# Miniprotein binders against Mucin-6 (MUC6), part 2

Target 1, 185 residues: Mucin-6 (MUC6), of Homo sapiens (Human) (q6w4x9r395to579)
Amino acid sequence: GHCSLEGGSFVTTFDARPYRFHGTCTYILLQSPQLPEDGALMAVYDKSGVSHSETSLVAVVYLSRQDKIVISQDEVVTNNGEAKWLPYKTRNITVFRQTSTHLQMATSFGLELVVQLRPIFQAYVTVGPQFRGQTRGLCGNFNGDTTDDFTTSMGIAEGTASLFVDSWRAGNCPAALERETDPCS
Key: E = the ipSAE of ESMFold2; O = the ipSAE of OpenDDE; V2 = 0.75 times the mean of E and O plus 0.25 times the DockQ between their complexes.

## First folded at step 4 (miniprotein)

Design g2 (from h3c, 15 letters changed; at its last look DockQ between E and O 0.08; V2 from the best seeds 0.00; counts 0 for: pae E 17.4 > 1.5, pTM E .746 < .8, placed apart)
Fold by ESMFold2, look of step 4:
Structure g2 (fold): chain B 185 residues (1-185), chain A 80 residues (1-80)
Amino acid sequence: as target 1 above (185 residues)
Amino acid sequence: DEKTLEELIRKAEELLNEAKRLAKEGDPEKLKEALKLLEQALEIAAELMRQGNPELILRAWELLAEVFKLLRQIRELAKS
């Protein structure tokens, strides 16, 4: 299964449903019982230097009872708040520089994360087949059906990306809103 | 290949234009058909985004913006 965070504000789910949102918050991308130690993958969005003052992806976080690995747009990798030189390895996780512009987090539990640092901060999430039907979050439920990919944290299928995205906030932050004006104005 | 990507862009534009036409007609059957075309256009936009070319990413953003605008419009019509 593949989920991508591209273009600063666009998401494509494991079931290949793209959507867009704007918000300044940390959101849950992926939760699954297949991730050890109550693991979750999260995305951090913030205001950027984009000409129309919209939000963009600024960091990706893997969080479990053992680790809080942050990969940020400033190319600094931390674990539990401590900066790490790459390659960096735990028992189940390796983070390394894949290319001059890409970092990779590989795991023994079927999760792979590739982060493009330049020219735009983008992220690509890959999960093994054991995750099918067992994911929740902004990357969708991975059940092969795009009609219910906007399922909220309460299990309600929403018709708009904004309500769906708001339900996956990981902290106190302003609610995401859909754009109400022409993006090319 | 850029030729293949150009063909994908043209197909996505055709799907979007046909979906706009169907949505303007407003019939329940036409709205269902428009949604199917928009799903296909979204898949193409996702492919364009994956290519990593800055020009194609900008075009994919523009396509996605148009698709999401029409999806919102159709969903509002379905509520009323």
Scores: ipSAE 0.000, ipTM 0.121, lowest interface PAE 17.4, mean pLDDT 74
Fold by OpenDDE base, look of step 4:
Structure g2 (fold): chain B 185 residues (1-185), chain A 80 residues (1-80)
Amino acid sequence: as target 1 above (185 residues)
Amino acid sequence: DEKTLEELIRKAEELLNEAKRLAKEGDPEKLKEALKLLEQALEIAAELMRQGNPELILRAWELLAEVFKLLRQIRELAKS
């Protein structure tokens, strides 16, 4: 399964459903029982301008009981608040530079993260087949059905992105704005 | 637009093929050049993904997978 966060406000789920939102919060991208130690992948969005529609991804966070790995748009990588030099390894997670513009977080448990640093901060999430039907968050449920990707944290399928996205907030933030993505564009 | 996107895909494939060729030579300079080409391919893949077209997104992911596969191979060669 492949999930992408691009263009500041564009998301494509594991089931390849594209949608767009504008929010300035931390959101859960991926939760799964397949992630060890209550692991979760999160995305941090912030304002990139004065308009409500000017939002962008500013960091990706992997949070577990043992680690809080943050990859920021300024290329700073931290774990539990401490800056780390690359390549960095902790147990079953390794963060390293793939290219001059791309970082990768590799794991032994079937999660891969690629982060594009420039010119736009973007993220690409890959999960193994063992994650099928066992994921939740903004990346969807990875069950091959795009119609139920907007399942909220409470298990309710929504028809619009805004309520779906808001349900996966990791903090108290303003409501997200949605814009329909034309799949034929 | 579609034609333009197809052209981008073609370009990325060409970059990949050339990178593969260079990587097979195995010398440090060729490997470095291969890496540069792969970076360009990555940018193209990213652009395709941003377009939001499901078909293009899938193709971009396939391209990305090939790029990273080759990156890993080059990295291993560089260690030898």
Scores: ipSAE 0.014, ipTM 0.279, lowest interface PAE 7.9, mean pLDDT 87
ESMFold2 (binder alone), look of step 4: mean pLDDT 79; pTM 0.738

## First folded at step 5 (miniprotein)

Design c2 (from h3c with E36K T43E L46W E47L M49L A68L K72E; at its last look DockQ between E and O 0.02; V2 from the best seeds 0.00; counts 0 for: pae E 19.0 > 1.5, placed apart)
Fold by OpenDDE base, look of step 5:
Structure c2 (fold): chain B 185 residues (1-185), chain A 80 residues (1-80)
Amino acid sequence: as target 1 above (185 residues)
Amino acid sequence: DEKTLEELIRKAEELLNEAKRLAKEGDPEKLEEALKLLYRAFEIAWLLLRQGNPELIKRAFELLREVLDLEEQIAELAKS
């Protein structure tokens, strides 16, 4: 599956459903039994301007029982709060610089993350076939059906993105705002 | 090198196209063959992602998306 976080507030699910939201919280992108040690991929959004619609991705976080890897927009990579030099390798995760503008987190368990640093901080998530139908979060459920991608953390299918996105907040943050998506975006 | 990577992505695209053709035939044998080709394409695309070429990364993601989409289609056909 391929999930993308682009343009500051645009998300395309594993099932290729596009949507947009504006929020300033940490959200769960991906949870799955296929991720070891209760692993989860999360996205941190913050204000990028003065209006409520001016929000952007500022960091991506992989959190497990053993690691908390943060890739931030300023190119700082940390694990459990400690800054790490690249390439950085832990037991089953490697973070390295692909290009001057791209970082990658590679794993041994079928998760790949590519982060574009400039000109816009964007993230691209890829999971292997073994994840099919076994994912949840903002990236959807990877089951080939776009109509049920907006399934909340409580297992309720929503028709709009707002309640769906809010259900995947990792903390107490303001509610997200839904916006119409451009099919060509 | 870059030339080699370009060749790889072309190969993956060819594999995908062939898989699509096979899948259209719909019989179990062809579907199985299609899956084999898809998995090869997937592996190539996955490799390309790790190489870090910005232009190829984009193409690799697109290829992965198509591969996974076709895989799902084949899975549905196989249930019939």
Scores: ipSAE 0.019, ipTM 0.315, lowest interface PAE 6.4, mean pLDDT 88
Fold by ESMFold2, look of step 5:
Structure c2 (fold): chain B 185 residues (1-185), chain A 80 residues (1-80)
Amino acid sequence: as target 1 above (185 residues)
Amino acid sequence: DEKTLEELIRKAEELLNEAKRLAKEGDPEKLEEALKLLYRAFEIAWLLLRQGNPELIKRAFELLREVLDLEEQIAELAKS
């Protein structure tokens, strides 16, 4: 299954449902029991222009009980806050430079992440067939049906990308009133 | 066969236009109905994107973009 984060704000789910959103937060991209040690993949979005509606992907994070691997748009890779030289290996994860413009995180548990660094920071998530029907988050539920890919963190199917995306916020996001103010203020 | 694909595109555009009308009314029930129509338009446009015709692919992308844009607008209205 393939999920993509493109153009700074476009997402295509594992069931091939495309959508777009604009927000400044860390979002849960993928959770699954197939990820070891309570693993989750997260996406970080931030402002990319002068208006509230211009946001783009700035980092992808893999988090588990053992690791917090961050791949950021400044081309720095960290694990648990410490910068790492590539190729970087743990027992079950390898991060390496695939090309001059792409990094890859390969794993032994069926998750593969490719990050395009230039010209636009983009991410491509691939999961093996064992993940089918066992995913949650911005990449959808991978059940072969696009009608319920917008299922919120509370299990409610929504008709809009924005409500769905907001339900998957993780980490310390700004208050809603800050999103209503001029970003230049 | 191309006539059938043209009918699908027209249907998706009709769903989008009706969703626009419902969104302008602003009632919570109308906004919710508009979102359901947008999802149906989204499904049709996405199916058409997988056709091999370059003109059809371009039109399907345009429909998807408009659907996504309106979904964002409706979400903003619902928060107010």
Scores: ipSAE 0.000, ipTM 0.107, lowest interface PAE 17.0, mean pLDDT 75
ESMFold2 (binder alone), look of step 5: mean pLDDT 80; pTM 0.751
ESMFold2, look of step 28: ipSAE 0.000; ipTM 0.104
ESMFold2 (binder alone), look of step 28: mean pLDDT 80; pTM 0.749
OpenDDE base, look of step 28: ipSAE 0.017; ipTM 0.251

Design d2 (from h3d with R39E R43E K50R T58R D62E R65L E69K D72R E76K; at its last look DockQ between E and O 0.01; V2 from the best seeds 0.00; counts 0 for: pae E 6.3 > 1.5, pTM O .519 < .8, placed apart)
Fold by OpenDDE base, look of step 5:
Structure d2 (fold): chain B 185 residues (1-185), chain A 80 residues (1-80)
Amino acid sequence: as target 1 above (185 residues)
Amino acid sequence: SAEEIKRLVEEAKKLIDEAQKLAEAGNTEALQKALELLEQALEIAWELLRNGDPELFREAFELMLEVAKLIRKIEKLQRE
């Protein structure tokens, strides 16, 4: 399964459902029992302009009981708040420079993350087949059905992205806005 | 190539238009065909996105949104 965070506010789920939202919070992208140590992948969004519709991905965070790995748009990689030089390896996670513009987080448990640094900060999440039907978050549930991808953290299927996205906030932040099209973009 | 991408975009648009027309017919066979066409369009759009061309990203993504919307609409109609 492939989930992508692109263009600042665009998401494509593991089931290939695309949607757009505008939010300035930290959101859970991926939770799964297949992630060890209560692991979760999260995305940090912030304002990128003056309007509420100008939001962008600014960091990706992998959080577990053991690690808090942050990859920021400034190419800074930290674990538990400490800056790490690349390549950085912990027990089952390796973060390294893939190309001049791409960083990769590789794991031993079937999660791969590629972060494009330039020209737009973007993230690509790949999970192995063992994750099928066992994921939740903004990346969806990876069950091959796009119609139920907007399942909230409480297990309610939403018809629009806004409430769905809001349900996956990791903190107390303003409500997200959904836009299918942006004529000003 | 740029030309190939352009062709793919145009193809996707044609598929969407055809799917819309078929969906309006409202019968099961037409809806099924429309769904197939939309799925093809979705695949094209996804390919465009994977190409990573920033100049085409917005257009490709909007195409995907449109396709997804139509697919859901057709699926709804099939359930009714």
Scores: ipSAE 0.026, ipTM 0.356, lowest interface PAE 5.3, mean pLDDT 84
Fold by ESMFold2, look of step 5:
Structure d2 (fold): chain B 185 residues (1-185), chain A 80 residues (1-80)
Amino acid sequence: as target 1 above (185 residues)
Amino acid sequence: SAEEIKRLVEEAKKLIDEAQKLAEAGNTEALQKALELLEQALEIAWELLRNGDPELFREAFELMLEVAKLIRKIEKLQRE
């Protein structure tokens, strides 16, 4: 399965449902029992552009009880501090420079993350078939049905992206702007 | 809570300041103690990151970078 974070504010779920949103927060992209040690993939969005309501992706974070990795436009930071030299390796995770513009995080547990650093910061999440029907977060539930991809952290299927996105906030953040999250507009 | 988060930020900054003073002392024992304090500061920074607030994310990230810089400084001193 493929989930993408493109154009600063656009998301396409594992079930190929597109949407956009603007919100200043860290959000849960992906949670799954297939990720070891309570792992989660998170996305950080911050203000961008000329409008105070516009936001874009600025970092992607992988957190578990054992592994902590932040990838931002200019830096990679891990449990061992700044990773000035790639590749960075643990038992289960390797972060390396794929090209001059792309970094890749490869794992032994079926998660792959590719980050485009230029011309704009974008992220591409790939999960193996063992994740099917077992994901939660902004990337959707990976069950082959786009009608319930907007399922909140409380298990409620919503008709709007904004309610769905707001339910996946990690921490005290302002609510997402509904008009900017409508994929049909 | 907001109070707990503020306490954690101040604790991390204090640990970093103490580690800097130990690194200036430069002896083997002081450098090792500085690394221990920096490990504690790093763990606090990761706790702040889990909060999800973009302002705290930036604060946590800056603390992580500061810790990494001090680790490099200490490693250089140990090689001299």
Scores: ipSAE 0.048, ipTM 0.453, lowest interface PAE 6.3, mean pLDDT 78
ESMFold2 (binder alone), look of step 5: mean pLDDT 80; pTM 0.772

## First folded at step 6 (miniprotein; from d2 with L49F R50L N51E M64L K69E)

Design d3 (at its last look DockQ between E and O 0.01; V2 from the best seeds 0.00; counts 0 for: pae O 11.0 > 1.5, pTM O .530 < .8, other shape alone 3.782 > 2.5, placed apart)
Fold by ESMFold2, look of step 6:
Structure d3 (fold): chain B 185 residues (1-185), chain A 80 residues (1-80)
Amino acid sequence: as target 1 above (185 residues)
Amino acid sequence: SAEEIKRLVEEAKKLIDEAQKLAEAGNTEALQKALELLEQALEIAWELFLEGDPELFREAFELLLEVAELIRKIEKLQRE
């Protein structure tokens, strides 16, 4: 399964359902019992400075009881401090520089994250088949059916991306905005 | 609550300030103590960062990065 977070706040779910949102918050991207120690992958969005309403991905966070990893455009920060020299390794996770513009987080539990640092910050999530039907969050539920990919944190299938995205906020932040092209920005 | 969040930010800043003063003292015991304080500050910064509060987001993120950089600097001093 493949989930992508691309420029302009575009997301494509594991079931290939595309959507766009604008919000300033940390969102739950992926939760699954397949992730050890209550692991979750999170995405941080902030205002892009292009317009009042535009937001962009600024960091990806992996969080479990054992591992805390933030990957941003300028830094990799872990529970052991800033990892200026890669690779960063735990028993189950390796973060390394794939190319001059890409970092990769490889794991032993079927999650792979590739982060494009330049020219814009983007993220690509790959999960193995054991995750099928067992994911929650902005990347959808990976059940082969796009009609329920907008399932909220309460288990409600929504018809719009904005309600779905708002339900996956990880904190007390403003509601996400779903926009079509804005000619007055 | 908002009061608890503000208390945590203040606590983290105090720990960072104390660790920086200890690092300036520079002896082995002071550097070890500074790292202990920074580990506590790091835990607080992670909690604040992941709560996703937009009014505190920038401050929490800056605390996380500041703590990480200070840990690196102190580790370098311990090797020198």
Scores: ipSAE 0.049, ipTM 0.428, lowest interface PAE 6.2, mean pLDDT 79
Fold by OpenDDE base, look of step 6:
Structure d3 (fold): chain B 185 residues (1-185), chain A 80 residues (1-80)
Amino acid sequence: as target 1 above (185 residues)
Amino acid sequence: SAEEIKRLVEEAKKLIDEAQKLAEAGNTEALQKALELLEQALEIAWELFLEGDPELFREAFELLLEVAELIRKIEKLQRE
């Protein structure tokens, strides 16, 4: 399964359902029993301009009981708040520079993350087949059915992205909006 | 190239129009083809976006959303 966060506000789920939203919060991209140590992948969105529609991805966070790995748009990689030099390796996670513009987080448990740093901060999430039907978050449920990808954290299928996205906030943030906007915003 | 994506976008628009008419009948062939073309277009459009043309990317993505919506509609009808 491949999930992408592109163009600042565009998302494509594991089931290949595309949608867009504007929000300035941390959202859960991926939760799964297949992630060890209660692991979760999260996306941090922030305002990139003056208007509410000017939002963009600014960081990706992998959070578990043992690690809090943050890859930010300024190319700083931290674990538990400490800056780490690349390549950085934990027990089951390796973060390294893939190209001049891409970082990769490789894992031993079937999760791969590629982060494009420039010119737009973007993220690409890949999970193995063992994750099928066992994922939740903004990347969807990876069950081959696009119609239920907008399933909230409470297990309710929504028709629109806004309520779906809001349900996966990792904090108290403003409500997400579904508006037409320039990908640069 | 910009010309290539423009062609793909225009073709996709036509396919969407045709697919819309066939959506109620459950014909997914046109939609699938449109989706494939749009996915290709999106890839190209994204490259163009990175090169400074965000409008083409936006257009391609929006078309993809439309096709996806039609597909979901057909899928829903098929389950009923």
Scores: ipSAE 0.005, ipTM 0.222, lowest interface PAE 11.0, mean pLDDT 83
ESMFold2 (binder alone), look of step 6: mean pLDDT 77; pTM 0.710

## First folded at step 7 (miniprotein)

Design d4 (from h3c, 24 letters changed; at its last look DockQ between E and O 0.57; V2 from the best seeds 0.00; counts 0 for: pae O 6.2 > 1.5)
Fold by ESMFold2, look of step 7:
Structure d4 (fold): chain B 185 residues (1-185), chain A 80 residues (1-80)
Amino acid sequence: as target 1 above (185 residues)
Amino acid sequence: DEKTLEELIRKAEELLNEAKRLAKEGDPEKLEEALELLEQALEIAWELLLNGDPELFREAFRLMLEVAKLIRKIEKLQRE
């Protein structure tokens, strides 16, 4: 399964459903019992450009009880130290420079993350077949059915991306609809 | 609650500033002490970053990067 975060604001789910949203928050991108230590992948969006309503992806965070890894445009920061000369390695996770413009996080538990640092920050999430039907978050549920990929954190299928995205906020953040209604100067 | 979060930010900034002062002194003992303070600051920054508030997230992330840069600088000095 493949999930992508492209163009700053576009998402394509594991079931290939595309959508776009704008919001300033940290969102749960992927949760699954297949990730060890209550692991989750999160996406961070912040304001960009000249418009108050434009936002784009600025970081990806892997978080579990054992590992905390933030990957942003120019830095990798972990819970046991500052960004190091790549490659960075734990027992189950390796982060390394794939090319001059791409970083890769490879894991032993079926998750792979590739981050494009330039010209624009983008992320590509790949999960193994053991994840089928066992994912939650902005990347959808990976059940082969695009009609329920907008399933909220409460388990309700929504008809709009904004309501779905808002349900996956990681904390106290303004709703995406409030960002969409922000007046342009 | 917001008052407590602002206090955590201030504490992390104080730890960072003290670590900068110790790093300027340059002694191996001072460099090691600076790293200990920076590890504490980094832990605070992670707590703030995971809070979810967009304004606190941006402040925590900036602090985290500043702390990380200084840790790298000190580690390079120790190898010299």
Scores: ipSAE 0.173, ipTM 0.506, lowest interface PAE 4.5, mean pLDDT 79
Fold by OpenDDE base, look of step 7:
Structure d4 (fold): chain B 185 residues (1-185), chain A 80 residues (1-80)
Amino acid sequence: as target 1 above (185 residues)
Amino acid sequence: DEKTLEELIRKAEELLNEAKRLAKEGDPEKLEEALELLEQALEIAWELLLNGDPELFREAFRLMLEVAKLIRKIEKLQRE
């Protein structure tokens, strides 16, 4: 399954459902029992302009009981205070520079993350087949059905992206806005 | 709760400043103490980050970077 966060406000789920939202919060991208130590992948969005529609991805965060990793445009910060010096390696996770503009987080448990740092901060999440039907968050449920991707944290199917996205907020922040648009446009 | 958040930020900064002070002394025991304070600061920063507020995130991230820099510095000193 491949989930992408592109163009500042566009998301494509594991089931390949595209949608757009404008939010300025931290959201759960991926939660799954397949992630060890209660791991979760989160996306941080912030304002990129003056209007509510000017939002962008600013960081990706992997958080578990053992690991805390923040990948931002210029830095990788861990719970041990390690930054800039890559590769960073834990028991199950390795963060390294893939290219001059891309970082990769590789794991032993079937999660891969590629982050484009420049010119636009974008993220690409890949999960193994063992994650099928067992994912939650903005990346959807990876069950091959796009119609139920907007399932909230409470298990309710929503018809719009805004309520769906809001349900996956990791903290107290403003409600998201949605706009129907083609991510490829 | 805004007050509480501000207090957390303040606390983190205090910890950072104290750690800096200790690190400047260069004493092995003080260096270790500095690291402990930095760990505490980092925990606060994580809490702020997970709050999800954009402004808090910025502050949290800034703190994390400062902490990281100082940790590296201290670790370098410890190796010398």
Scores: ipSAE 0.016, ipTM 0.419, lowest interface PAE 6.2, mean pLDDT 88
ESMFold2 (binder alone), look of step 7: mean pLDDT 79; pTM 0.750

Design g3 (from g1 with L36F E40A A43L K47R E61K L64Y K72E A75K; at its last look DockQ between E and O 0.02; V2 from the best seeds 0.00; counts 0 for: pae E 17.1 > 1.5, placed apart)
Fold by ESMFold2, look of step 7:
Structure g3 (fold): chain B 185 residues (1-185), chain A 80 residues (1-80)
Amino acid sequence: as target 1 above (185 residues)
Amino acid sequence: DEKTLEELIRKAEELLNEAKRLAKEGDPEKLEEARFLLWAALLIAFRLIRQGNPELIKRAKELYQEVEDLREQIKELAKS
């Protein structure tokens, strides 16, 4: 299964459903029981242009009970908040520089992540066949049917990308935006 | 309109063909270039499946399948 996060906030799911969204938050890309230690892959998007609707990927995060690996557009890789020299290896994860512009995270549990650092920060997620039918998040459910790839965190299939993406927010939107629009502040 | 959609499928076919050529060269930088071209072709294919006439939809579905096949081949070639 392949999922991609490309310029202009374009996403292509494991079932090859493309969509675009506009958001400035952290989103769950992929959750699955096949990821050890309650693992999840998350994407961080921020504003990228003069238009309010222009957003782009700024970081990818792999989080489990053991690791919090962050690969950010400033090319720094951290695990649990500590910067790491590449290649960086744990018992089941290896992060290395594939080319001058690309980093790769390879794992023993069937998840692979390739991050393009330049000219545009982009990410490519690949999962093995054991993940079929067992994924949740922005990358879809990997069941071969594009009509239900917009399944929300509550398990409801939506017809619009906006409702689907919003349901997969993992963190709060920036507090400054909430303060500026909150009449009680 | 129909002329614009016909131009888009032609462009997507060009992107696929260039990606095939880059993948045949095989080095990691060329494989990454191919990956980007395939992404653009994929987005065009989905637009045409939603908005095209029956002939363009047939061509777009064929293009979609070829793009997915090549993306998988490139993934296998790119493994370290």
Scores: ipSAE 0.000, ipTM 0.097, lowest interface PAE 17.1, mean pLDDT 75
Fold by OpenDDE base, look of step 7:
Formats: C-alpha cells, structure tokens, sequence
Structure g3 (fold): chain B 185 residues (1-185), chain A 80 residues (1-80)
C-alpha cells in the first residue's frame, strides 16, 4: 500500500483515494497492530500563509514506546528530542539520505517512509501486504475499498473528509477544513 | 451537538472494553490489537476535551485515565 502527502494539503490513501484538507495539527497517518511497540506514524501540519487554506506539512513523526523520530522540513532528524546524524539506526529503524532532496526511513517491520525535503515538503508511506485491512488514520484502512477510507477513529464512515481528518487529531488543535480535490493541482 | 458527543463517549467505552477483553487473552497479537484500540479511544478522549464542555471534559479525562491505566497494564504484560 502507498499513501502520499503532497502539495501541502493533499492526501492519497493506501486505497488510492485522494482528498484535500487544511489543518494545523498533528494527525495520525498510520496506526496498526503490525507496528511494534505501540508505534504510529504522524504528520505535523502548520500554517504556511495568512489564510486558513494556506497550510502545509512541516514534519513527519514516528512515535513508539521506544522512539520518537521526527523528520522536519529543515532536514533535522531527532529521536526523543536529540538531533541525530545520518545515517541513523535504531533496533528496527534506519534513517538515511536517499538523494540530495529525499530522506528515507526504513524499518524491519514492513514500513517505509520517503520524505521529499524540497522544493515542497512531502511524504510517501509504503506498507507491506501484512498491513492489508489493518491500518487506520489519514492513510485509510488499506482494504481495497475507497468508499470506506473516511472511517473515523471510532469506526464511523464519513462522507466527507472534515470529520474524518478531525477524528485523527493527536492533541488539542484547530479543526481541519476540507476542500475539493483538484486533480490538476 | 451533545448527543453526538455522548455517542462518541459510548464508542470510546466500547473500544476500551474490547481492549480489556483482548488484553486478558495475553498473547502478543491480541496485545497489539488492544493497543490499537486504545489509540482510537484516546483520540476520542482528545476530541471530547477540545469541545470545552465541562461535564464532557470531566468524562473524557476519566476515559483518558482508564486508557492510560490499561496501556500500562498491557505494557507490563508484554514484558512477561
């Protein structure tokens, strides 16, 4: 499954459903029993302009009981608040520079993350087949059905992205705004 | 509205109860599933806290505490 966060406010789920939202919070991208040590992948969004529609991805966070790995737009990689030099390796995770503009987080448990640093901060999440039907978050449920991708954290299927996205907020922050996805964007 | 929020609380409680059930089984796969459900419950609690209703905030904090307690229990079980 491939999930992408692109263009500052666009998301494509594992099931290839595209949607758009504007928020300035931390959101759960991926939660799954297949992630060890209570792991979760999160996305941090912030304002990039003066209007509510001017938001962008500013960091990706992998959080578990053992690690808090943050990849930020300024190319700083931290674990539990400490800056780390690349390549950086933990027990199950390796973060390294893939290209001049891309970082990669590789894992031993079927999760891969590629982060484009410039010109736009973007993220690409890949999960193995063992994750099928066992994922939750903004990246969807990876079950091959796009119609139920907007399932909230409490298991309610929503017709629009707004309540769906808001249900996956991690912490106290403003509500997200949804906009129509423009394939030409 | 408040009715919708009550439904969220109910859902979170259901998730918590299911997590408890799974935790009792004690095998690693079930423990992982339990943690998964607890994340969902936690997110609901956060949502309720953001609503600003004093009564709902109180209940959400109670729910949060129960979630964290169970998470700790699961953590200990996973070590054994």
Amino acid sequence: as target 1 above (185 residues)
Amino acid sequence: DEKTLEELIRKAEELLNEAKRLAKEGDPEKLEEARFLLWAALLIAFRLIRQGNPELIKRAKELYQEVEDLREQIKELAKS
Scores: ipSAE 0.014, ipTM 0.262, lowest interface PAE 8.0, mean pLDDT 86
ESMFold2 (binder alone), look of step 7: mean pLDDT 81; pTM 0.776

